# Designs tried in a protein design chat: VH-VL binders against p78833. Part 4

Target 1, 198 residues: p78833
Amino acid sequence: MSFPASTHVYIAKIIGKKGEGDKILDLLSKVNEHVLKSEPFTKTYYFARDAKNPDYIFGLELYDSKEVLENSHKTSNPFLAFANYLTSTHAPLAEPLQLLNFKVVDGHLDKDNLGPDAKDYVLYTEYTGDSATLKQQLTVNPKADTSLIIHSLDDPSLYAVVTRYSKSGIEPGPAEISGATSVSQQVIYSGVGFLNRP
Key: E = the ipSAE of ESMFold2; O = the ipSAE of OpenDDE; V2 = 0.75 times the mean of E and O plus 0.25 times the DockQ between their complexes.

## First folded at step 1 (VH-VL)

Design p5 (framework fv_patritumab; at its last look DockQ between E and O 0.21; V2 from the best seeds 0.00; counts 0 for: pae E 14.7 > 2, placed apart)
Fold by ESMFold2, look of step 2:
Structure p5 (fold): chain C 198 residues (1-198), chain A 120 residues (1-120), chain B 113 residues (1-113)
Amino acid sequence: as target 1 above (198 residues)
Amino acid sequence: QVQLQQWGAGLLKPSETLSLTCAVYGGSFSDYYWSWIRQPPGKGLEWIGEIYHSGSTNYNPSLKSRVTISVETSKNQFSLKLSSVTAADTAVYYCARGDDFWSGYPFDYWGRGTLVTVSS
Amino acid sequence: DIEMTQSPDSLAVSLGERATINCRSSQSVLYSSNNKNYLAWYQQNPGQPPKLLIYWASTRESGVPDRFSGSGSGTDFTLTISSLQAEDVAVYYCQQYYSTPYTFGQGTKVEIK
C-alpha cells in the first residue's frame, strides 16, 4: 500500500510508573473512540505494551499530514484530557514523554486487513547510520503482516522499522546493516487502537 | 483494610527539626499519593505536601523552603521533616492517603494524628 | 492557589431539622473533560482525624448515612444534613483536590440549638 508524501508518522514512547499502564491505556481508549468517530485524517492509531514491562506504552500513529496532527488531533478535548493527566502533579510517567516524528520511506501496515492482535509478534527497531546506506539496505519484507520503514524528520541518521507477524512462533530479529547501530523493542498489542480504519 | 500508623517526637524547641514517619498497612503503597496535613489547635486544616512511591514530591508553596517529604518504599513508609520550627508550627500532624487524578478519591484514610508542640 | 470559603462559620440547628453549609471556591473545580467536580466534604469530631463524607461534590462515601448529601458545581457547593442527629455535632470542612496546593475551607462548626 502506498502512502501519500505528506503522511506524518508519530512514534510515542510513554514510560509509565509502576501501576500506571492500565490507566494510560484506559485514557488512550477514550482518545481512540474520538479518533474513530471524528478524525478521518488519522489513518493509524495503534498502542501496545512493552513485552517486558506492561507499564511502558508504545504508540504508532499515522496522520494525513503534520498539520492535522498539530491543529486537529492535539487540540481535541480527549487528547487534551490525556495530556493533562500525563503532565499533572500526580506525575504518572517515569521518564519524559517521547514523541518521535518520521516520514514513510516504504512498506505496508496491514495488507490483508486482519487487524491487530495480542498474539502478534511486533518488533520496533531503530537504526542509526549513514542515511543513504540505510535507505538502500532497509527493505520491505513482503511476508510480514506489517513492514514499515520510516525516516526521522529530526535526525537524518535515524531510521526505524516496524515489523509484525500474525503467525505463532515467528520471532525474527532485526535486519543487520553494516555500519549501523540498531536497538529493538518487542511490543504486544494492548487492545487499544487500530492499524487500518475499520 | 488500609491503616496508616504514624510516630515521631511530639515536643520540640524552637529551631529544631520536626520529624514524623507514617507506615502504610493493608493496601497498595505504589498506586497512591501520600500526604501530610496539619491542623493548629482550634484551627483549620493545611495541606503540607505529597509524595509518590517514586520519590516525586509536591509541596505547599507556603512551606516549601522548610519541608522535605521522603519515602522508604521497601518499608511502605513516608516521612516528614520540617526545619527551623517555631511556635507557629504547633499543630496536630496527620498522614493521609491521597488518590491519583483519575480515581477521584480525596483523602479517604488518615492516621490518628501526632500533636507536635514547639515550646518557647 | 484556589481559596475555599465556607459559610457560616458556625451553625446552630434544632435536632431533627435541616442543616445547610455552603462552600465557594475562588476558581472552578469542575474538570470539563470528565465533568467531575473535585470537591470533598469532611466531618471532624473532637480529638479525631477528619472523616471523608462526600467526594466529587455529590457522591457519598461508603458507610455515610443517607441524611448527608452534597450538591453544586463549578464554584458553589452545599453540604446538607437533612435531619440533624446528636452524633452530627462536629466541624465540617470542604476541600478542593483539583490542583495543588490542595486547600480546605476554614470549617463550619455545627451545634444542636
Scores: ipSAE 0.006, ipTM 0.453, lowest interface PAE 14.7, mean pLDDT 88
Fold by OpenDDE, look of step 2:
Structure p5 (fold): chain C 198 residues (1-198), chain A 120 residues (1-120), chain B 113 residues (1-113)
Amino acid sequence: as target 1 above (198 residues)
Amino acid sequence: QVQLQQWGAGLLKPSETLSLTCAVYGGSFSDYYWSWIRQPPGKGLEWIGEIYHSGSTNYNPSLKSRVTISVETSKNQFSLKLSSVTAADTAVYYCARGDDFWSGYPFDYWGRGTLVTVSS
Amino acid sequence: DIEMTQSPDSLAVSLGERATINCRSSQSVLYSSNNKNYLAWYQQNPGQPPKLLIYWASTRESGVPDRFSGSGSGTDFTLTISSLQAEDVAVYYCQQYYSTPYTFGQGTKVEIK
């Protein structure tokens, strides 16, 4: 079943300077603990390292409402500590933090069917092009535990597909889409958060 | 209780390389940034740089070209190298524990300091 | 770089009297997201490393006597010793840890009048 339209989806791109990945994930882990304990309406808080670059960290965040994000998540002490680290004293980022806000276009999270074969790999693919064409051509992998197609609220031409694969392996992402450009990146779950709450 | 012990040569000639090491005891080495700070005799304090256990470093721009801070995580140690020293580098050098971004502490634990004198 | 300027350079105060040290930063060290000032105060005795007294501008480090207090926000900060004791004779430094390079004030020498 698709997520409600009220669902707020964010993709975080955190590009740390060399060696900063560990600290970033440590802080995010603390945030995740808080999410699990105190944020029941945070549906997804999933962060992972890039497969090739341990300092490239990507996150998927799903909230039931904007209120949950602004009044619960962002007000938590662990989050504030994380924010402090990114923004001030140590300047740990190689690039400015990018938090992409997306609207749910088509998404499926089946909590009941996340069997024991869930794998901690997430495929993130960005697409630019015509919205209607992209939506039509983007394919949800039926073997994936979760697939989410999202549209950027900031850039109408930008779409992203987030796919979680089972332990059976990571299948290739969507083929080339006519009239669009794509960039694929595989990330490895490092133990921060959950794609779907248990 | 956290304790920082530091050692290294205290007398150098101009153009030589300063080398100091700091060892951390009684605490988590991986949870904090570790800094070097120096103080010329009778003067104030100057932050030199810091390092995380991952090897990530930040240096004072005033010294960046001459400074190298390294870490040996297996020993809970970090080191300072300052190349091409002059008389201006004469100072007491301190290692210190920095912020973990959780507790929000600045430099809460310090080594006893090592006087390094540069003299021809 | 954020420049830290203390005033006065030296201060002589009678025992039991109030000592006040000021510190000014060239830029605000207040972080808007958490509303905390990244400002610390240190006490240094001869032949010893600095000792942390105050962090977050106004929070006392463990073991620091109540007579020490920090106040201020943004760019102007104050360290107050409400009743100067003999053991308080030292050099005091403010320090910002808002951004690198971390910088210290030039120090204030507190003596007994």
Scores: ipSAE 0.000, ipTM 0.553, lowest interface PAE 13.1, mean pLDDT 80
Fold by ESMFold2-Fast, scan of step 1:
Structure p5 (fold): chain C 198 residues (1-198), chain A 120 residues (1-120), chain B 113 residues (1-113)
Amino acid sequence: as target 1 above (198 residues)
Amino acid sequence: QVQLQQWGAGLLKPSETLSLTCAVYGGSFSDYYWSWIRQPPGKGLEWIGEIYHSGSTNYNPSLKSRVTISVETSKNQFSLKLSSVTAADTAVYYCARGDDFWSGYPFDYWGRGTLVTVSS
Amino acid sequence: DIEMTQSPDSLAVSLGERATINCRSSQSVLYSSNNKNYLAWYQQNPGQPPKLLIYWASTRESGVPDRFSGSGSGTDFTLTISSLQAEDVAVYYCQQYYSTPYTFGQGTKVEIK
């Protein structure tokens, strides 16, 4: 697949206090309904739970441009309700919200759309190291349903990879890059969002 | 039916790196999380970390700067490396099987344990 | 981190009598959405790895004798051995698996009077 050069990737790490994950995902489900109906330039809007921590929510979002994120997505009523909940006096987050900005290096999104009932694992891996080495060594897996390589807009030494296989037990581990450190997070689709717009 | 077989160096000097391996037989490797847990002589149990066949890891924060867990999915094996050992790392080290949060299964199968002694 | 505290540290019980071990977590291990307590109990004999007895606070692992039972919810849990047998002399550990790092109680040694 080809992505516009303007494609903006947003990684959200939303670490809720005990019991907050369900409320956060309920609000995100309402945002997702609006995205599907009214935000055609949002190409991925995917939310998952950490496989081991139910209140730890992972988001992967792809917008055709930063303008789509800022002027269309962030100004929607469901998004504002979600954002207002996270910043309310209720203080539902255990850690400050992490929003990471990336650009696409290479890859493809799920050819067979997840749909709202799909349950499957996604591996998100962050690599820190020499930018030229990481750019050269990180390669797209053409057999994966999703295989996406992204490069931080804020930290040149940071790359990340998102991989999904629709079939349990077939997933390869993350690529090992000599001289780079890596941290992986296994997430399970929450029933909210999509990897490729239907 | 499920067996965990573990091996590795049992005697280390301070500052060396501990290396242990666990091999899984008789069950699905890719459907579970694989942990390392240690027990100093006469003391209780301390969880070190876990890995999924994809390479995703979770580590005990108290050990994370010294611990690496890796997986060789083709061999149904996973390994622990603990760097910069001291006498405080003397313990029996166990590998064990666990499951994800939603399945809710704790450590149901354990390896036999490997005694690691750090001295002189 | 969730701290696990057991009481007593040691317990002497006559054969055929009831043994009771308590476990307290520093915060709730009940997940409200599925109404499950992420609490397990293990038995450890000298020189052997721990053996899973109970998970979900009260569900017996397959092959575990029915004299073993777990109860409690939230922060306070109990393991009961209804009629102690000689083979039950061991150290017992509670464990929370609600959040990482997973943590264990300090252990309770069960002995015959």
Scores: ipSAE 0.161, ipTM 0.715, lowest interface PAE 5.5, mean pLDDT 89
ESMFold2 (binder alone), look of step 2: mean pLDDT 93; pTM 0.952

Design p6 (framework fv_patritumab; at its last look DockQ between E and O 0.03; V2 from the best seeds 0.00; counts 0 for: pae O 11.9 > 2, placed apart)
Fold by ESMFold2, look of step 2:
Structure p6 (fold): chain C 198 residues (1-198), chain A 117 residues (1-117), chain B 113 residues (1-113)
Amino acid sequence: as target 1 above (198 residues)
Amino acid sequence: QVQLQQWGAGLLKPSETLSLTCAVYGGSFSDYYWSWIRQPPGKGLEWIGEIYHSGSTNYNPSLKSRVTISVETSKNQFSLKLSSVTAADTAVYYCARERYSYGLDYWGRGTLVTVSS
Amino acid sequence: DIEMTQSPDSLAVSLGERATINCRSSQSVLYSSNNKNYLAWYQQNPGQPPKLLIYWASTRESGVPDRFSGSGSGTDFTLTISSLQAEDVAVYYCQQYYSTPYTFGQGTKVEIK
């Protein structure tokens, strides 16, 4: 179950002002329609809400390469409409847009090809620590429906893990890694996007 | 037109550390991975590892315990260190640009490193 | 590791005739989600670094003459030089870039007979 080495991962943190989450997701649904029809190079395009704040939008995006992300995805008309809204004088964001760049270390996105569901338990965890230790100690969970380990392209001390369980009752916290600190965010699938192309 | 210029000492004794530097001109440093590859005289090619401008690295497991690749982003440079060299490390060493889905498209001219007794 | 095996190790071909080089990977290098083979071909002239010829198994790099073509999928790949020129005398390498460590075939030396 390996990924091509050129795979580029975005983690998007889109922190909307109160009441903006629905509009942000509406615009992203239009981008997703374009992705499905016209962007075979976009392998994952998954959007969720923060479990505690519905106006904080989390994105997990996988592209065949950084080049197709920059030159094809970000230049599409639906993406430009979305980007123009975010930077408009309406000022819909409470915090600047965060787009975090990662490379895949190991894992899988949708083990049983079940597709994402709002009832899934999804946890995004960032780990900061010694890179060699994190690479060695972070392991794929073969029982999870998503278990993705990614390493930041901008901060060598930063790893992240996306874990998803489609069956109810499984809500594990982050793994404890000696010498590392972690920050976790539970997210709920928004109905916008996909893990594997349909 | 991207250009890669490489330099470093070409003659080492066993147990010393190989140290090479590659400077990138005429193109973006921040949008690509940068690789080191070696070729023993008359033999094939071996990928050593790669680095992104942020310092993120991937290494060939066969060399991982001895290899360090680093960047100096202010100078658009990246470097290779290979510790505890032996005669088996005698090779021409190349730096190259990794174009994600497209292979290694620009190469340095190569540096012969000889490990003598 | 994905092992890459080329055949033959050397090949002598008359000027203007077809040269065929085979490459086999120990595992598939086809990524089913985008239907691309992460397989490249390089040409190396004596005393020179390798030069990228083909990527995605069959796509020519810019500036590569159309007499070079790549084919195959999954684990079996072929580089073809349709009409050998004197300047094509070189060593040719296949390379997978599906997963790290990236690995190369052992090389095929092409000569004029």
Scores: ipSAE 0.008, ipTM 0.544, lowest interface PAE 11.2, mean pLDDT 89
Fold by ESMFold2-Fast, scan of step 1:
Structure p6 (fold): chain C 198 residues (1-198), chain A 117 residues (1-117), chain B 113 residues (1-113)
Amino acid sequence: as target 1 above (198 residues)
Amino acid sequence: QVQLQQWGAGLLKPSETLSLTCAVYGGSFSDYYWSWIRQPPGKGLEWIGEIYHSGSTNYNPSLKSRVTISVETSKNQFSLKLSSVTAADTAVYYCARERYSYGLDYWGRGTLVTVSS
Amino acid sequence: DIEMTQSPDSLAVSLGERATINCRSSQSVLYSSNNKNYLAWYQQNPGQPPKLLIYWASTRESGVPDRFSGSGSGTDFTLTISSLQAEDVAVYYCQQYYSTPYTFGQGTKVEIK
């Protein structure tokens, strides 16, 4: 496995009201600047728009440990400004903020960071079912540029898979697991963050 | 300071199920992994598995078919069940806290489990 | 699984002399992203649970005497006791905590000559 067992994964689902997506991403851009300069223990800090709703911001974050997330990332001034905006009386969110805690089961990230002109999609799929079955049947795709299998720390029945293919024509859909339900979301890189730290 | 207290049945017959409990005092139970480790008399250490306060587990593949670790978060406790025991399962069993930057930083005192006919 | 091998199995050292214990992993436990080795050393006195001595291969746990030091990177690691004291008679274990299942070396018994 490409990641230590201590790796902490955050999936953020930030569903803004109409027109809020740009403002949310602007604030996250400032957080990202701080992460790049001052938070060397953050492996992934990636924000994307839902393919169907540009005000729905998807986040994929990998920290070397939960301690890094709590004591370094969440205490930074730009993060606090972002968090304060989301909870302000302005009420920019259409739905309550979802922050999902995962651990890495297996996988790898893109070898190179996303370029400034990247328009490529990332597929995020959630699987709900028997934990042992999901762990056994979900496998890393070695042909993907990114292929991550993550297991919920909050709900043992929940696994998720993140995949990215940079080459045209290599777009397999989500794996089907007998006895499990799945929901997939396609996201488009927003220009904020990085999938693999440069 | 953090203290781990463990208890459970110490004498078992082959084919029975081992059951041990570990209780955490003096610190937060949530947001840590909690491990079980065993040590046969005169031998080395073997990691059995870990559990998070939510019930998320990782098991040693060599024991996975026989091991269940569970949590009682309201009591700050986690428990080990090992089914179908044999003489090879005779060992001192330890519970421990995982601190990711530190490894296993707090350990219980150990419980000797003897499997005999 | 990552297999951990220690050498020697036992070591007899005179008081005040240097003791050196080696640990090898079958796969690298170095995470290139943070440049940390996920390797710990434990001391186990008779009848007691193991005690954490060293983490990150070379960082001494709080309260551990400075005569204990860890070194190495990737797959080859060393625990050194610079001047052996009577209370250092124990079994020492290395452990990788990079990947589950977490694995330990077989142990090295340190005795006084």
Scores: ipSAE 0.539, ipTM 0.829, lowest interface PAE 2.6, mean pLDDT 89
Fold by OpenDDE, look of step 2:
Structure p6 (fold): chain C 198 residues (1-198), chain A 117 residues (1-117), chain B 113 residues (1-113)
Amino acid sequence: as target 1 above (198 residues)
Amino acid sequence: QVQLQQWGAGLLKPSETLSLTCAVYGGSFSDYYWSWIRQPPGKGLEWIGEIYHSGSTNYNPSLKSRVTISVETSKNQFSLKLSSVTAADTAVYYCARERYSYGLDYWGRGTLVTVSS
Amino acid sequence: DIEMTQSPDSLAVSLGERATINCRSSQSVLYSSNNKNYLAWYQQNPGQPPKLLIYWASTRESGVPDRFSGSGSGTDFTLTISSLQAEDVAVYYCQQYYSTPYTFGQGTKVEIK
C-alpha cells in the first residue's frame, strides 16, 4: 500500500551516551504500545539501532497529519516520559536530538509477505538528485516492509531513501544508483520494529 | 513499594575512606538514577552525586576528587566511597532515587557517619 | 553552582493559617526545551529523610495533601501550606535539579505559633 503525498514523515536520529540505547528503546517501546492502542492515524512508528553502535538509534515515523503528531502522539504519557528522559538534566544524549521532517515522494508499506523468520533491517541513505531516477533504479524486495523515497522539508535539495526490509533487502544498493549523489553514508540498522500499518 | 536499604561503617578516623552501600527493593533498578546526599548534624542537605545502572556518574565538584560512586546492577545496589575523610564529612548520608528530573522520591533511612580522631 | 536561598529561615504560623515559604535561585531553573521548572520541595521531620512534596515547581507528589502547593517560575518559587496542620511542623527545603551539582536551599523551619 502506497502512502499518499500528504503523509508526514519524521526521521529521528538519536545518539545516546554509552549504554543509553537500551533505555531509549525501552521507552520507545512503551510509546509504541500506546500508538498501537490509541493512535490509529500513526501509520509507522519504527526504530532501529546500529549494530556497531547500539546507542545510535534511528527512527521512522509516518503520520497522516501533523495534527495527529502534535495533538495525539506528543500528548501521550509514554511519549512525555520519553521526551522527559531525553531532555533530562541527566543528559542521556551524546548529541542533540535530530528530527528531520520529510514529505513522501514515493513510498509504500507492505507487511503481508513478511515471514515469521524475517529479520528486521532499516537502510537509510540521503541523496541529492532526482527522486524519479531513484525510484526507477531501486528495486524493492517484495518482502520489504517499508520503502520510501522522501524529500526534506528543510532542504529542498535533499532526498532520502528509507527501506525497512526482512531478509533480502533492496537492489541495487544506494551506491548503485546512477545520476544521484549520496550525501551521507549508508546507515544500516538492526531494527526494533514497533509499528507499521497501512 | 520501593525501599532503599543502606549500610556501612558509621565511625571513621580521619584520612580513612567512607564506604556505604544502598540496596534497592521493590522496583526497577535500571529505570532511575540513584543519588547520594548528605546532611551534617543540624545543617542542610548536600548532593554528593548520582549513578545510572550503566555506570554513568555525576559528582558534586566540591567532592569529586574524593568521591566514587559505583553500581552493581546484578544486586540492584550502588555504593559510595569518600576518601580522606575529615571531621567535616561527619553527616547523615542518604541514598535516594531520582526519577529522571522528577525529584528524589524514595530515600534510605540514612546512615550517620562520624569522623573522629 | 546554582545557589538556592530560602526565606524565611524560620516561620511560626498558627494552626489553620497559611504558611508561605519562598525560594530563590541564583539563575533560572526553567528549561526552555520543555518549559519545566526543575525545582522540587521537600519536607523533613527530625530523624527522617526528606520527603518529596512538589516537583516541577508545582506538581504535587502522590499522597501529598492538597493543602501543599508550589508556584513560581524562573528564579522565584513559593511553597504554600494553605492551612497549617500539626503534622506539618518540619523543615522544608527547595532543590534545583536544573544543573549539577544539584543544590538545596538552606531550609525553612516551620513551627506552630
Scores: ipSAE 0.000, ipTM 0.543, lowest interface PAE 11.9, mean pLDDT 84
ESMFold2 (binder alone), look of step 2: mean pLDDT 93; pTM 0.952

Design p7 (framework fv_patritumab)
Fold by ESMFold2-Fast, scan of step 1:
Parts: C-alpha cells; structure tokens; sequence
Structure p7 (fold): chain C 198 residues (1-198), chain A 122 residues (1-122), chain B 113 residues (1-113)
C-alpha cells in the first residue's frame, strides 16, 4: 500500500473525566457517520479507548490533505457538536485536548474494517530521539494487518507506529530502537469508526 | 491485598444457563483485564475468555457461541454466562486478574478466585 | 491455537532432590522485536486455585521461593525445583500468552517418592 504525499495524519488524545468516555464516543460515532457519508477524502477515522483508562479516547485520522481536515471536517455540524461538548461549561476533560500533526513515512492499513464483535486491539507506540536513526530503524511489519509509521510535523524527534495483528491480536511490547531516548506504548480497543475506508 | 470472591449456582441440569459472578475487593477493578478459566475434575485448565473494565471482551473460539462475559464497574464485579450446558461443562470455574508490565490481553494471571464447582447432571 | 505439551505427566522425586518439568509449544512464543518469551508457570495444590510462579519464562513472581526457576526459549521450556519440599507436591502447568486463545499444558503432577 501507498499514500499520497499530501496525506495528513492527526492523532487525537482525549482524556475525559471518569464516566465521560461513553458520551465522547457517542458524539464521535455521529461524526463518523457524517465522515462516511460526506467526507470521501478521509481514509481513516478511528477513535477507541485506551486499555488502562476507558475515559481516555485515542484518535487516528488520515486525510488526503490538510485542507480536507480544515475546510471540510472541522466545519461539519456533527464535529462542531462534538467540539462544543468538549469545551462546554460541563468541563468533561480531565486534561487539555492533544491534537498532534503527522505525516506518513511508510506502511499499510487493515484490508478490512474491525467488526463490532471483533477484538479490535490497536497498538500506538511513540519514539522520541535522533530523527535520522529512528527513520532508518523503524520498519513496516508486512505480517501485521496494520503497520503504519508516522513522523511528527511539529517535532522532528517524534515518530510513532500504529500496529494491529489479527492472529495475536496485539503486539507484545515496543521494539528496541538505538536512536530512541524514550519510548511509550498504548493499547487501544473498543471504539468506533474505520481504519481503512470501506 | 486484592481478593476475588466468586459465587453462583453450583448444580445445573442440561440445557440450562450457567451464571457466575466475581467481585473484586481490596484493590482497583479499573485498569485490569479479568478472565474466567475452568477445570474439569481431574483435568487441566481451559481459558474461557476475558473482559476489560470498559466491557471489551475476547472469548475462546471453542466456547464463543455460548459465552457472554459482562462487567458492572459500579460494583467492581464481572460475570460469566454459559448457555446450553451439558455434562462436559462440569468443572471448577475460576475468575482471575491479568498482570504484566502493561494490561494487554494474553498476559499471565497473578490473582485468582477460590473457584466454584459447577456440576451439570440430570 | 498454540498447543502446549508437558513432560512427564507425573514425576516422583525424593525430598531435597531436583525436579525438572518440560513444556513444549507447537510454535514459537518468542517475540523477536522484544526478545521475550510469552510463557508462564503455575502451581496448583489440591483443592486450591493455580498460583503464579514464573512469567516471561524465567522471571520469578514476588514471594515465590528461590528454589523455583524457569529457563528455555522459543518452543522448549523447563521449570526446575532445585530441592523439593513437602509443600511442593502439586500439579504444575505451563501457559503461553503469545496468542489467543490462552492455552495451558496438560499439567505435570509432582509427588514425593
């Protein structure tokens, strides 16, 4: 699989207060329906729970370009309803919203979407360190159902990897990378949306 | 520190539904995966399935069509239902907590309940 | 599914002597990226639930006596009890957690001879 050079990746980290995860995912489910119907240039729109905290919602979004995100997605009525809820006086977030800009380095996405009854574990791993070394040492796993390497547009020392394995269901821990000064991994499950537009 | 207490019906007739509950005391229910494992008398251990505190489940394919695991986080409890039981389902049923350097599926089990003997007979 | 096979099915050992239990997986449970073996060992005393002894093939669980050790890699694993005590009479199980469904060996019964 290949991606247009203009592909824009958005990583969302949405940390809700206790009990807010359900409402946040419900609103995102409505956004996802609009994305499927009305936003054909969105390749991935996937939001799911962090395994350690069910109120921590992780998002992975792939757009054909930054303009699709800014001019189409962010102006939609369901998105505005979602954004309004997060910034409301109810104050549903435990931490400020994190929205991280990435570009695709290499990789591929699931050939099929995760079903509603499937074990839908996805691993998100961040590597911080020497950019040239990380770029060289991070490699796509051709045996994985999803294996995506992305590079931060805002921080050249930050790379991330998104993986999913259908047979094992999980990747057992992050690979050792000699250029990394730090590494962190999240297990993501039980979400809404799609990894590869149907 | 952490204790698992389990209860449910011990005697069933063929075709009935097995229902067991496991309650967590002395520690956090959140941030862990929780499993059900069974052991027929005189035999080995069989993993039934697991659930997260958010309700995400994964089942053993051999039992998937008959098994439902559910969670009630407000009570720190999770439950097993196994439908259409037969004599082959006679076993001690254990609940257990997963442990590891993260809470990923497939990790080893560090805390176990006492077990509940379930007998299926006519 | 990954099939786990233990040998022997039963083992009689004198007090103070070494007991060795083997476990073989039908495919490798070593993950090349982190170089870890996804294998655990449990002890089950009569009438009690299993108790975790060893994880990551060779890491001893907190509170488990030093006489218990695990070794091996890939598909072949060993649990060793260096000096058998009376309380070690139990059934021992290996378990893989490399892939679901989680699977256990058939068990090895350790008795005093």
Amino acid sequence: as target 1 above (198 residues)
Amino acid sequence: QVQLQQWGAGLLKPSETLSLTCAVYGGSFSDYYWSWIRQPPGKGLEWIGEISDSGSTNYNPSLKSRVTISVETSKNQFSLKLSSVTAADTAVYYCARHEGYDILTGYYMDVWGRGTLVTVSS
Amino acid sequence: DIEMTQSPDSLAVSLGERATINCRSSQSVLYSSNNKNYLAWYQQNPGQPPKLLIYWASTRESGVPDRFSGSGSGTDFTLTISSLQAEDVAVYYCQQYYDTPLTFGQGTKVEIK
Scores: ipSAE 0.000, ipTM 0.447, lowest interface PAE 16.8, mean pLDDT 83

Design p8 (framework fv_patritumab)
Fold by ESMFold2-Fast, scan of step 1:
Structure p8 (fold): chain C 198 residues (1-198), chain A 120 residues (1-120), chain B 113 residues (1-113)
Amino acid sequence: as target 1 above (198 residues)
Amino acid sequence: QVQLQQWGAGLLKPSETLSLTCAVYGGSFSDYYWSWIRQPPGKGLEWIGEISDSGSTNYNPSLKSRVTISVETSKNQFSLKLSSVTAADTAVYYCAKDSPYYGSGSFDYWGRGTLVTVSS
Amino acid sequence: DIEMTQSPDSLAVSLGERATINCRSSQSVLYSSNNKNYLAWYQQNPGQPPKLLIYWASTRESGVPDRFSGSGSGTDFTLTISSLQAEDVAVYYCQQYYDTPLTFGQGTKVEIK
């Protein structure tokens, strides 16, 4: 593994009302510009649409430490504009914002990536089950450009896997883990963010 | 240059288990899927399945109940077991290297093939 | 499963003449996000393993002569040998690698007339 022990991973689930996806992504694009320019300790800042619902925005964020999130990211003007829009009287969200906190178990991020390719195939899978079994059985995918195994800091029975394929390939479905339940989501690059900081 | 060397028992009786091994030389075992593909005499190619260096497998559904592919990463080897063989399993069996550069699932290097004959 | 069908099953061509082999997939092997066709062509000589000729439907593998070319998109693909040489007498297979199970065409045997 190549990640610092202090690394924090966040999965954002931003489910907008019909037609809100574009506005949410526009605001996130402005946040991303600030992150690239001014937040060097943010390693991943990636936002994509759910393959089945264009108003459901999936986020993958990776910070070198919780302090990067709290002291730099959350205090930025573009982030505050984004957060204020989501909580405004306009009420753009269909469901409350979910922000799930994880630690990296194993994996790698795509190198030499100036931003996610619009050609991306990205699969996000949540696994619920025995922690020791999931830790042993979930393995990094060597065919993927990005392959990341993460473990919930709030729920020890929850693991998740993110895989990205940018060039080609047979995109294998989620691993089958005996005794665990799984839910998978395919996401489509939205033009916002990066999986590995350039 | 990458080389794949394969070996295993070539003569079997019906109901026995086929066992073949493929060893990889001259290249990294990681970052690729490694496949088994067979060809009955005078017929076309049939993909059996694949395995990654971490042990993740995908099998052809037509063979899934009888096939096990395993990996021994420390030796750069992967192996095929096919149970309950019949005369229909008589074929040349090839191991092959996946090419992520050319698209995962296209095969840039192949073993020489092992003829497996199932007869009573 | 994606079924691959080649035509013709066999083809007799005079030395120096053009050989054309067709391959059809039962569903599209074009990945719209990267605009690539997950289609490969192989050459197999008697007693030898298949050799990769073409990947991405039209990209020639290193060391493969320029008389070999691939074309097509989606479900219909063609392998062309512009001027058949004696060493080109072989069986040719198309293969999709868009989805598992990976599948091959039934093969086209190219012979000298």
Scores: ipSAE 0.000, ipTM 0.444, lowest interface PAE 17.2, mean pLDDT 84

